VH-VL binders against o60147. Designs and how they scored, part 219

Target 1, 175 residues: o60147
Amino acid sequence: MLEKNKYLYIFRHIQTNQVLLSQGNVLKKTALFQLPYPLQKPVAPNGMRPAKLRKDHWVPLLKVEFPNESMFQSVFMQLLNYRKYRSVQPLTSDLLKLPIPVRRRKIMRQEVPNTIADLADILNKEKFPENSVRLQLSDKSDSEYADWPPSVQIDSEEIKLSRGFREKTTVDEAR
Below, E stands for the ipSAE of ESMFold2; O stands for the ipSAE of OpenDDE; V2 stands for 0.75 times the mean of E and O plus 0.25 times the DockQ between their complexes.

## First folded at step 9 (VH-VL)

Design za11 (framework fv_gimsilumab)
Fold by OpenDDE, second read of step 10:
Structure za11 (fold): chain C 175 residues (1-175), chain A 121 residues (1-121), chain B 107 residues (1-107)
Amino acid sequence: as target 1 above (175 residues)
Amino acid sequence: EVQLVESGGGLVQPGGSLRLSCAASGFTFSDYWMHWLRQVPGKGPVWVSRINSDGSSTTYADSVRGRFTISRDNANNTLFLQMNSLRADDTALYFCAKDQFYDLGGYFDYWGQGTPVTVSS
Amino acid sequence: EIVLTQSPVTLSVSPGERVTLSCRASQSVSSNLAWYQQKLGQGPRLLIYGASTRATDIPARFSGSGSETEFTLTISSLQSEDFAVYYCQQYNNWPLTFGQGTKLEIK
């Protein structure tokens, strides 16, 4: 098992594009608490928390390696705060013009780019040392969703997709 | 100005032990991973060991695993290498190096001057 | 481990000359290659990282190119202070490995 204290994994749902944060490469059931309850008022997408974690429905979106646990924890908590903030914000007028099902789908589609943008914003504000954060993406093109600070080095190699789990690589095992 | 100063090298008999130190200054030591490397005169450097920023993770070359221990004291900006069960092929100039980039292993933006270790009967 | 082979082993050159050093990897290292300069009695100094990016305060006469398995360090106009040993290093795979070095000596 990889060292969980340094690694942030972000998973996306293969159907809904919902996003879950994970400390380590194994998605835990408790991660579902990051999603809103189905009956909550729809500032955030409604009915988006499944009753059970289906690991096979989640794939790694990106992996972030931090120099130490404290940096990881800081970024992790801030990401959660950003999500919470969005969940309580009023919907834009453009979204309100859309039928509810269409609106929900549009919001869900934005979770991935929003999360990536959040991460970049947080890292920009943190001003970590140059090249101190390593970012791997399942799709390198996803890096285009944000401007990354000098602290972030985007890995030339994309992460391998593993549903609910990011398998160790030879490099990871060597570390 | 970034400075790395190694110390603790010397002459030791096979089977002996040495503890190397590296004093770091000019940067936030606790934010960076650190490495030990060694170099035989006339040869290229050889990676020996790495430690992450808070010391929670260490990695070793196969040739020194089980014998060497890397550690750090962030409060005093010092990197250490405990070398036990030394053998002749451990003879080299030992460098501490700052890890500027750790994509899949890292490169080193700053090196010390080195401290010599000689293992001989 | 990935083996880096540098060529030539030794190069005798004069100040003002263009110098080209080669580094070949036994397998792909993408662009995860660094170049170092080491003068006698000193530790290595970082010149290039990411195959082609100059490190801080490195003169423009130094440039790096290449990817995958073939890499080149170029000194456009050799200066007297450039006589040293140059090493390439890959950081694409563990363990980290260096080339055997190329020595630039005065002709």
Scores: ipSAE 0.000, ipTM 0.587, lowest interface PAE 11.0, mean pLDDT 87
Fold by ESMFold2-Fast, scan of step 9:
Structure za11 (fold): chain C 175 residues (1-175), chain A 121 residues (1-121), chain B 107 residues (1-107)
Amino acid sequence: as target 1 above (175 residues)
Amino acid sequence: EVQLVESGGGLVQPGGSLRLSCAASGFTFSDYWMHWLRQVPGKGPVWVSRINSDGSSTTYADSVRGRFTISRDNANNTLFLQMNSLRADDTALYFCAKDQFYDLGGYFDYWGQGTPVTVSS
Amino acid sequence: EIVLTQSPVTLSVSPGERVTLSCRASQSVSSNLAWYQQKLGQGPRLLIYGASTRATDIPARFSGSGSETEFTLTISSLQSEDFAVYYCQQYNNWPLTFGQGTKLEIK
C-alpha cells in the first residue's frame, strides 16, 4: 500500500503559531475546524463552516513517519483528541482578565509547544519498537519542547519551508 | 433533527454481494466523517469502516478489507457500503453513524436504526 | 486491539437507586472513552464522551468518571426509561473498540 496512512503532516500558522494536523501533505479547508477560534464549542448540526483556507499562511512544522497504519491512526486520533480536550477546558482567571485579542494570542502561541509535548507524551505512553517512528522538523530546536522515547528517530535534515511537504521529485531525491 | 436511515440489507448467500445505503438529514453531511458499524444480537458494536468528509480517505477493519468499499455522495447526502464476497460471519445489524466533530473524533453522536444483513445458505 | 471489559454483565435494580457501571481497558486509553445507551430495536445513543463530558440533551443524572484504564458511568437516580444496555467505547487507539455491554434490568 505504498505510503498511504503512514505519515502525519503538521502545519503551523506563520503569525499565530496555531497548529493544524493533516493526513496528507496538502491542507484541506475542513482542517480549519480543528481551530478553537472561531469554533468555540461543539456546534449544532447547522454549525458554522470555516472560511476559505489561506494556504500561504501555513508552513510545515513537522512530519512524522510511522511503520504501519495502526500506529499512525492511533497517534493521529490521540493528537486530535488532546487538542479538542484543551479547546473545551475552562479558561484560567488570569486569562479571563486579558482582552480577548491578547488572550487568544497567548493561547495560540502555545499550540506549537503543546502539540510537540502531546506527540511526545503519546509516543512515551505507547509501546512502539525502538527507532520505529521518524520525525523531520522545519526547525530542529522545536524538538526541545519534549523528551522523546527510544521509539523516536529525529532526522538531522530539516524540512525546507520553500518546498513545504510536497512530494520529493527525482531532483530532490538525488540530493 | 439529525436523522440517519439505513437501507439495503437482506438475505444473501455466501459469496454474494449487497449494497447498503444511509440517507442523512439535519446536518451538513459534507463536513463530517461517517462510519459503518455492525452488531450481532447480544454483543457490542464492531467498527467496520470510515470515510472522511470529501471521500478521499477510507479505512477498513482487517476482517472486511478488500471485500467492502465505503463511499459517499455529498450532493445527495448519502453514505454507501458495497459488500462483496460475503461470509456467514458478516451476518449482523449494520449501522451508519456520524462522527461528533467536523474532524475525526472517533465516537458517534448519531446512529441510524440499523439494517439487517443475513448471510446464509 | 484494546479490549474493554464491562462489569457487571447484568444488573437488576429498582427505580430511584444509584447505579454504577464499570469499564476496564486492557491498556491506557487516557480519557478517550465514550458511553452509549442502547434500547431494544434502536441504535445506540451517545451519553458521555471524553470520559466525563455529557453529550447534548443528556440528563444530569448521568455522569462519567475515570481515566487511563478504569472508567465508571453513574446514574444518580434511576428512571424507568433508563433500563437498557450500556456500552463503553475507546477512541484512543485504532481500531475503535467497544465493551461487551452491561444490561440494566428491573428487579
Scores: ipSAE 0.466, ipTM 0.781, lowest interface PAE 2.3, mean pLDDT 84

Design za12 (framework fv_gimsilumab)
Fold by ESMFold2-Fast, scan of step 9:
Structure za12 (fold): chain C 175 residues (1-175), chain A 121 residues (1-121), chain B 107 residues (1-107)
Amino acid sequence: as target 1 above (175 residues)
Amino acid sequence: EVQLVESGGGLVQPGGSLRLSCAASGFTFSDYWMHWLRQVPGKGPVWVSRINSDGSSTTYADSVRGRFTISRDNANNTLFLQMNSLRADDTALYFCAKDQFYDMGGYFDYWGQGTPVTVSS
Amino acid sequence: EIVLTQSPVTLSVSPGERVTLSCRASQSVSSNLAWYQQKLGQGPRLLIYGASTRATDIPARFSGSGSETEFTLTISSLQSEDFAVYYCQQYNNWPLTFGQGTKLEIK
């Protein structure tokens, strides 16, 4: 039987630097509801539904491999809730001094460092086995946004994909 | 207004099967993760199963894995729980519940009234 | 799995009183804790999530506090409609778990 929900796929928007979390290697339209600032106008007249997903505008940021589904579900839930709580927090006085478009751009640009810091914070609080969680980044310098626990192993190989995640069966078979 | 209405409960003998339904209204059903929970009178709720917005991902409590199947019909705003090989300890009031967020937040902003399931000879 | 222990099991109180309900987790759940109210013959009603955030349309007399392993739900001035069973629930770790409940009954 195939293992389910062992990988967390994290995407970054090429223009805004906003982040989306996914349980699968392909983004679904509902992931857009994770965004506090919609990229385009909502499709519904009353503005509740997100704009159409443009998959080519989202690139891989980070892939996380967990040893089992329970650990994956725990980390994924915690990470989603960190992001949701952050979106409802009062803005700092420094941010309130900025014009709305400048403020939103600054907040959006911080989503990558914030998501990486949140992930590291969660993994530092959990007592996972040594080298049990594998991280693969598109840009390894992004790992410097946080201090990682002994449970984390950072892959020496960067993700070379420009639009989405691929399952490279031939690379796995070559090993 | 959001409403969840369960049906399909009843009395069944050990080893029997039941199919529970949950009719949803007042929200865009196809956007939300949905859950089944159960509760024995006088005790707290126990999580049973969950399904994501398009039905491609399902998870089950260890006690029901392999016996229960969660599914959904987004065209008709209906959630299902197929229960096979029922045991006496499956006796409970079964609730469907809506996750608070479009992705799984793990807490429930709306619940149905519950449908009773009794497994007894 | 994480075990949630609620105390007291039963409280006999009068309308107008201040009530504090406790929930203790067997290990840290950060702030990922929700509170529900359940009346006889009904499904649970979400009151609080994120340990301290009131859900939509929940009266201001309900407030939540705490973090890590110790949480409280406070009702500042008990109303007649508040007599019910209250449950805490953690959503920090899989599987999701609930406390055994605290019953508020009329004195």
Scores: ipSAE 0.585, ipTM 0.808, lowest interface PAE 1.7, mean pLDDT 85
Fold by OpenDDE, second read of step 10:
Structure za12 (fold): chain C 175 residues (1-175), chain A 121 residues (1-121), chain B 107 residues (1-107)
Amino acid sequence: as target 1 above (175 residues)
Amino acid sequence: EVQLVESGGGLVQPGGSLRLSCAASGFTFSDYWMHWLRQVPGKGPVWVSRINSDGSSTTYADSVRGRFTISRDNANNTLFLQMNSLRADDTALYFCAKDQFYDMGGYFDYWGQGTPVTVSS
Amino acid sequence: EIVLTQSPVTLSVSPGERVTLSCRASQSVSSNLAWYQQKLGQGPRLLIYGASTRATDIPARFSGSGSETEFTLTISSLQSEDFAVYYCQQYNNWPLTFGQGTKLEIK
């Protein structure tokens, strides 16, 4: 069985590019609480938080392996805080110039690069030991969204895309 | 400076038991997975067992599963290998090694000097 | 398990010479390959990881190359302290496996 306590999975919505954080390779319903509720102030775009989790709409974006659970928890909580912070920040003048539907789409499209950048920033600040964090991406090119600290080693192997979860590999089964 | 020092090796009869220890220093022991490996003189190292950072997960080579138990004491920066039902083919120099970071297979940035285990009648 | 085959088994060389060691994997290990140096009476020392990345405090004369199934460790100019046994190790699949080693001895 995969040690979920060490692994951060980040999922993206296949249509909206919204991002969910997960402890472990299986996306839980409670993960939806990470998304803004449409009626919250500042008012989030309608439909940002679906009523039900459709696992088949989410695919793994990246996987992070930490040396221990404490490091995982620290980074996980900080990621949530970063997201929360952004959600309450005023919109930029450039965004305000756009029609509301276009603005909403643009914001949602930025969730993936923003989350990756957040992760990198957090890891840079944490100053974890060199090569102590393993990062796997569904698309290796996504690593270009940020500068990664020496603590991060980007895996040459991309993660396999599985909707709602990451399928166990032969290596995982051998653990 | 990172140091790993193995102890507990010796001569034992087949069917006997030994408990190996590895004292770690120079790094945050509790942050890293640890491993035991063994090496027969003139041969390459062979992976034996691993343990995750908090000791909640252990893995063994097929050859030692059911006989060996890996454990750790993070408070005292010590790694252990309990070896039971020892066989002649368990004879080797036993190393503790520090895992670099991931459990999908890892490499070892630091090794001890080894402790010899000889199983013989 | 993945079998790593090193060649040659033994290599007699002189100081100052360029040395090339080979490691072949029975199946792809991507770039998840490490090289170790082991001197007599000592534990292995990490030289290279990720097929081509030098470990901390490893002299520049050591370099690694290759991917998938073919790997090479190169010592550009052999020093007297480099006479030892060298092992490759894959960490792409469980169980972790090592090559049988290449012994560098003085000519």
Scores: ipSAE 0.012, ipTM 0.599, lowest interface PAE 9.1, mean pLDDT 87

Design za13 (framework fv_gimsilumab; at its last look DockQ between E and O 0.06; V2 from the best seeds 0.00; counts 0 for: pae O 11.1 > 2, placed apart)
Fold by OpenDDE, second read of step 10:
Structure za13 (fold): chain C 175 residues (1-175), chain A 121 residues (1-121), chain B 107 residues (1-107)
Amino acid sequence: as target 1 above (175 residues)
Amino acid sequence: EVQLVESGGGLVQPGGSLRLSCAASGFTFSDYWMHWLRQVPGKGPVWVSRINSDGSSTTYADSVRGRFTISRDNANNTLFLQMNSLRADDTALYFCAKDQFYDFGGYFDYWGQGTPVTVSS
Amino acid sequence: EIVLTQSPVTLSVSPGERVTLSCRASQSVSSNLAWYQQKLGQGPRLLIYGASTRATDIPARFSGSGSETEFTLTISSLQSEDFAVYYCQQYNNWPLTFGQGTKLEIK
């Protein structure tokens, strides 16, 4: 459906807590390109990009519904830019004091809250109309990672956790 | 100032057709889902149809499905309702409404004044 | 569909009085309930959304409360311009549904 173009899905890896952005409720192989290659010099840990997409290793973190595709695209691109920016930033002194394996784990654990915070920051800057963006989280407590603008309506229902994709609900089908 | 102005209503015989229009202004029309509702005098409004922001998705009440078609022209800030195979029980005042909250269909922050449709032999 | 039942059907009141309108849902609608005012010859006007949030430019005398299945619209001090029909509407489930309305008339 063309309407899928208005939906941002963010998935997290069940083990590493890495995050992937998806246009639509099904992860594509190309989503892995969002993760850094081991040979690069990112601030992100080496080897974070798996060779293959294992859809069963990814679960929905949140779903964002936008009024139109244009708004979606704007936010999507900005999210990617935020990630890219972080990947090239120097590591903090605190992180540098940690052994590499510990450092990697700590960075990876921060991807979920960082991504949520990024989303909130972007939405705050965009100044979309009030109640024009719907946010649905797998865990409502994750909304506490950031302050959300009036444009965001947090759904009272949590998204169903489905590995690799989110199935449409009856309500979604009616939209 | 947000304005919604309906037009196209009138008297039609059973089995006939009408095309309603709603001219929108005062807001970014293409950013919002729009709805048609109808109301019989002395009764509450009844939801009829919804269309998403770009027109790629439409939804209908069971009572009008297959007979009514909702569409929009974002370039001209206009919402339409093509009504075919009209029946007596379609008689009502028809409103276009702006969907402020799109979740599950939402609520309506602005309504037009309505255009009357009367189906009678 | 979710049935919304409003009470009373008609209420005769005088200016300055406190008015309380009820809306009951046949099943839970969480806080996804709106209130509208409709005057004769006009389209509905949004008063409250999210059960308790006043819409833009709505006087403070209007307030909404409730959750799940029981909702209330309160007018703290009725003004002459408040005589109208009031409707509740749920947007928790498809299809969207309205109450039958409560008419406020002059005593």
Scores: ipSAE 0.011, ipTM 0.595, lowest interface PAE 9.6, mean pLDDT 86
Fold by ESMFold2-Fast, scan of step 9:
Structure za13 (fold): chain C 175 residues (1-175), chain A 121 residues (1-121), chain B 107 residues (1-107)
Amino acid sequence: as target 1 above (175 residues)
Amino acid sequence: EVQLVESGGGLVQPGGSLRLSCAASGFTFSDYWMHWLRQVPGKGPVWVSRINSDGSSTTYADSVRGRFTISRDNANNTLFLQMNSLRADDTALYFCAKDQFYDFGGYFDYWGQGTPVTVSS
Amino acid sequence: EIVLTQSPVTLSVSPGERVTLSCRASQSVSSNLAWYQQKLGQGPRLLIYGASTRATDIPARFSGSGSETEFTLTISSLQSEDFAVYYCQQYNNWPLTFGQGTKLEIK
């Protein structure tokens, strides 16, 4: 039987290519705090952060199945920390030469390749058993962003989300 | 000011039960992962359990799995640890602690003062 | 599980001295290491996270360095309120683990 704390889901925003990590098949509004904006308010100063979590604006990028919860938690923690620290790094001189809107678009477009590369780096550092980690990609060509260790089995079977993959809130809480 | 205040500790016989509480204030409790840790005098802290922001996901240390249950009441900003089938080696000072990140960061920016649990015949 | 070994176990020092505490991990924890200060009768206080980032309201005399398996916490000029036990903690691998502590005591 499936255990809730064995699966990592990664979602991509259809307009910005920003990425969110979830430890289940349901996106929670708190996942928006993974985005590199200093304010927790719905609208960031540059207006590029999604105002609220909307199911129809996020699509699955990949799903990872781990053999046990300990391996899942280790990879999940490391991936969150990679993303957190990447968001505070100084911008390169090449990026600083670009107009702000062009710069931000270029940075956001790299979130998918960067997240996939980070995941592969983590899995290469960990010594997991051969074929113990199952990676499902919505687009198999995204596997080309990294070299995968022998612990990873890649397949392109469609990622199935549970009915209503977005967390359910009361109407009073949504207002 | 962030505050975490533990209560519910005490003396209990082996095989007994205790329920610990942690009252949180000074932050949006419902946004953060929360943890229980324990410490034997003269030794470092040991992680015991964690719970996510809405209570839908819980994890336990191997030594307490099946005996302890972590839960939370977001309406009253309270974290709980139900401890069953207590053993002598569960004797420790129990701390609740706040995670630094909204999803899970794994280090603790605030801790309570601790509540002592003694399991002895 | 990852074992963190702190050294020395106990250090007797005088106010004003520069103090360096060490933490060694049994395998790489990247930079995912935190330092805590614990005084008698209190819960731990976060000092450093990410190996080198000072937490909110932590005095500049505290600094952290290191990566992978070797980490240090430095107190540049020890104050009377700094006598405490110091713990390192890794958050790179599950389960989360702490070192055994270094006790700073008055000489």
Scores: ipSAE 0.587, ipTM 0.808, lowest interface PAE 1.6, mean pLDDT 83
Fold by ESMFold2, look of step 11:
Structure za13 (fold): chain C 175 residues (1-175), chain A 121 residues (1-121), chain B 107 residues (1-107)
Amino acid sequence: as target 1 above (175 residues)
Amino acid sequence: EVQLVESGGGLVQPGGSLRLSCAASGFTFSDYWMHWLRQVPGKGPVWVSRINSDGSSTTYADSVRGRFTISRDNANNTLFLQMNSLRADDTALYFCAKDQFYDFGGYFDYWGQGTPVTVSS
Amino acid sequence: EIVLTQSPVTLSVSPGERVTLSCRASQSVSSNLAWYQQKLGQGPRLLIYGASTRATDIPARFSGSGSETEFTLTISSLQSEDFAVYYCQQYNNWPLTFGQGTKLEIK
């Protein structure tokens, strides 16, 4: 049986710049549980996550095409583990001096560069074949957050979708 | 208390079929990824299959793809493994195991006791 | 696929001793390494995840360390209930893989 290409879809929140990973081109509402959850009892389980998935607030950041499921699964799992690891690390003294709302905002703004750097680090370590991984970005300058291995072919075309990874559909309102 | 209880193992001839069940209790079963693993005595466990919380995504080890089907019944807190076209090298103790809510951690905080499957003529 | 090699395969020890079990990965698994205890007739019990984090209700005598390719499980003062087989498991790469086990038996 012929293996199909697998895609990793990464979304960015238009306001907070938080990041969500997806196996599909449309976010499921359970994706919100990727956002920081409480490490301490005083913090509610969704204290840093929205109560509802607003799909109009999440836009494409990047898409990665893998030639097989094994590569996709390895990279997806490692990205999630990097985020978990980072979430339990001690905060720097500079961050601890900030008021909590300011601290949260500063941490959230690092999710885009951190995720891109994590992805590149994983791909550099995995020793995938040359040009076996196709990367497409919504903003090509974001590739500058990391150094990419020979396994990565960066698509010259930016993602041109206004919402999600599906083609924008204009449908007249029903009469 | 989290509890996973496997059943449905037994002796079967090569080419035969078995259906394994795993009864779950002590946690909200429908929130979690679930797995099947198997173990030959004297060796480490080997991962077999996984299913996400709502059953919409399944994945299989290469050795069982096309022969085994994982499924779940969230209304009755039960995980299943349909095993078809069984071979002698499918002989093992089969475990169900609990993973994490949505974010697939890849390690297993609770396992069942196992149900033995023997494939022999 | 990542091969995990545990050593020793079998270790004969007495209660009260400090025990060190080793797990080596064929390539880096970062800190994505778990340890399990399995007693005869039972399913594995999670001891350690993230290389060094104890799971819920695991006694303090169990500790894990290491990263990348070399990992260690230490039991600081062996108890009579600790005689079992111990497995390491990586969750850095697909497919998930386990070591072959270290059997800890009484002298």
Scores: ipSAE 0.310, ipTM 0.749, lowest interface PAE 4.1, mean pLDDT 85
ESMFold2 (binder alone), look of step 11: mean pLDDT 93; pTM 0.950
OpenDDE, look of step 11: ipSAE 0.006; ipTM 0.596

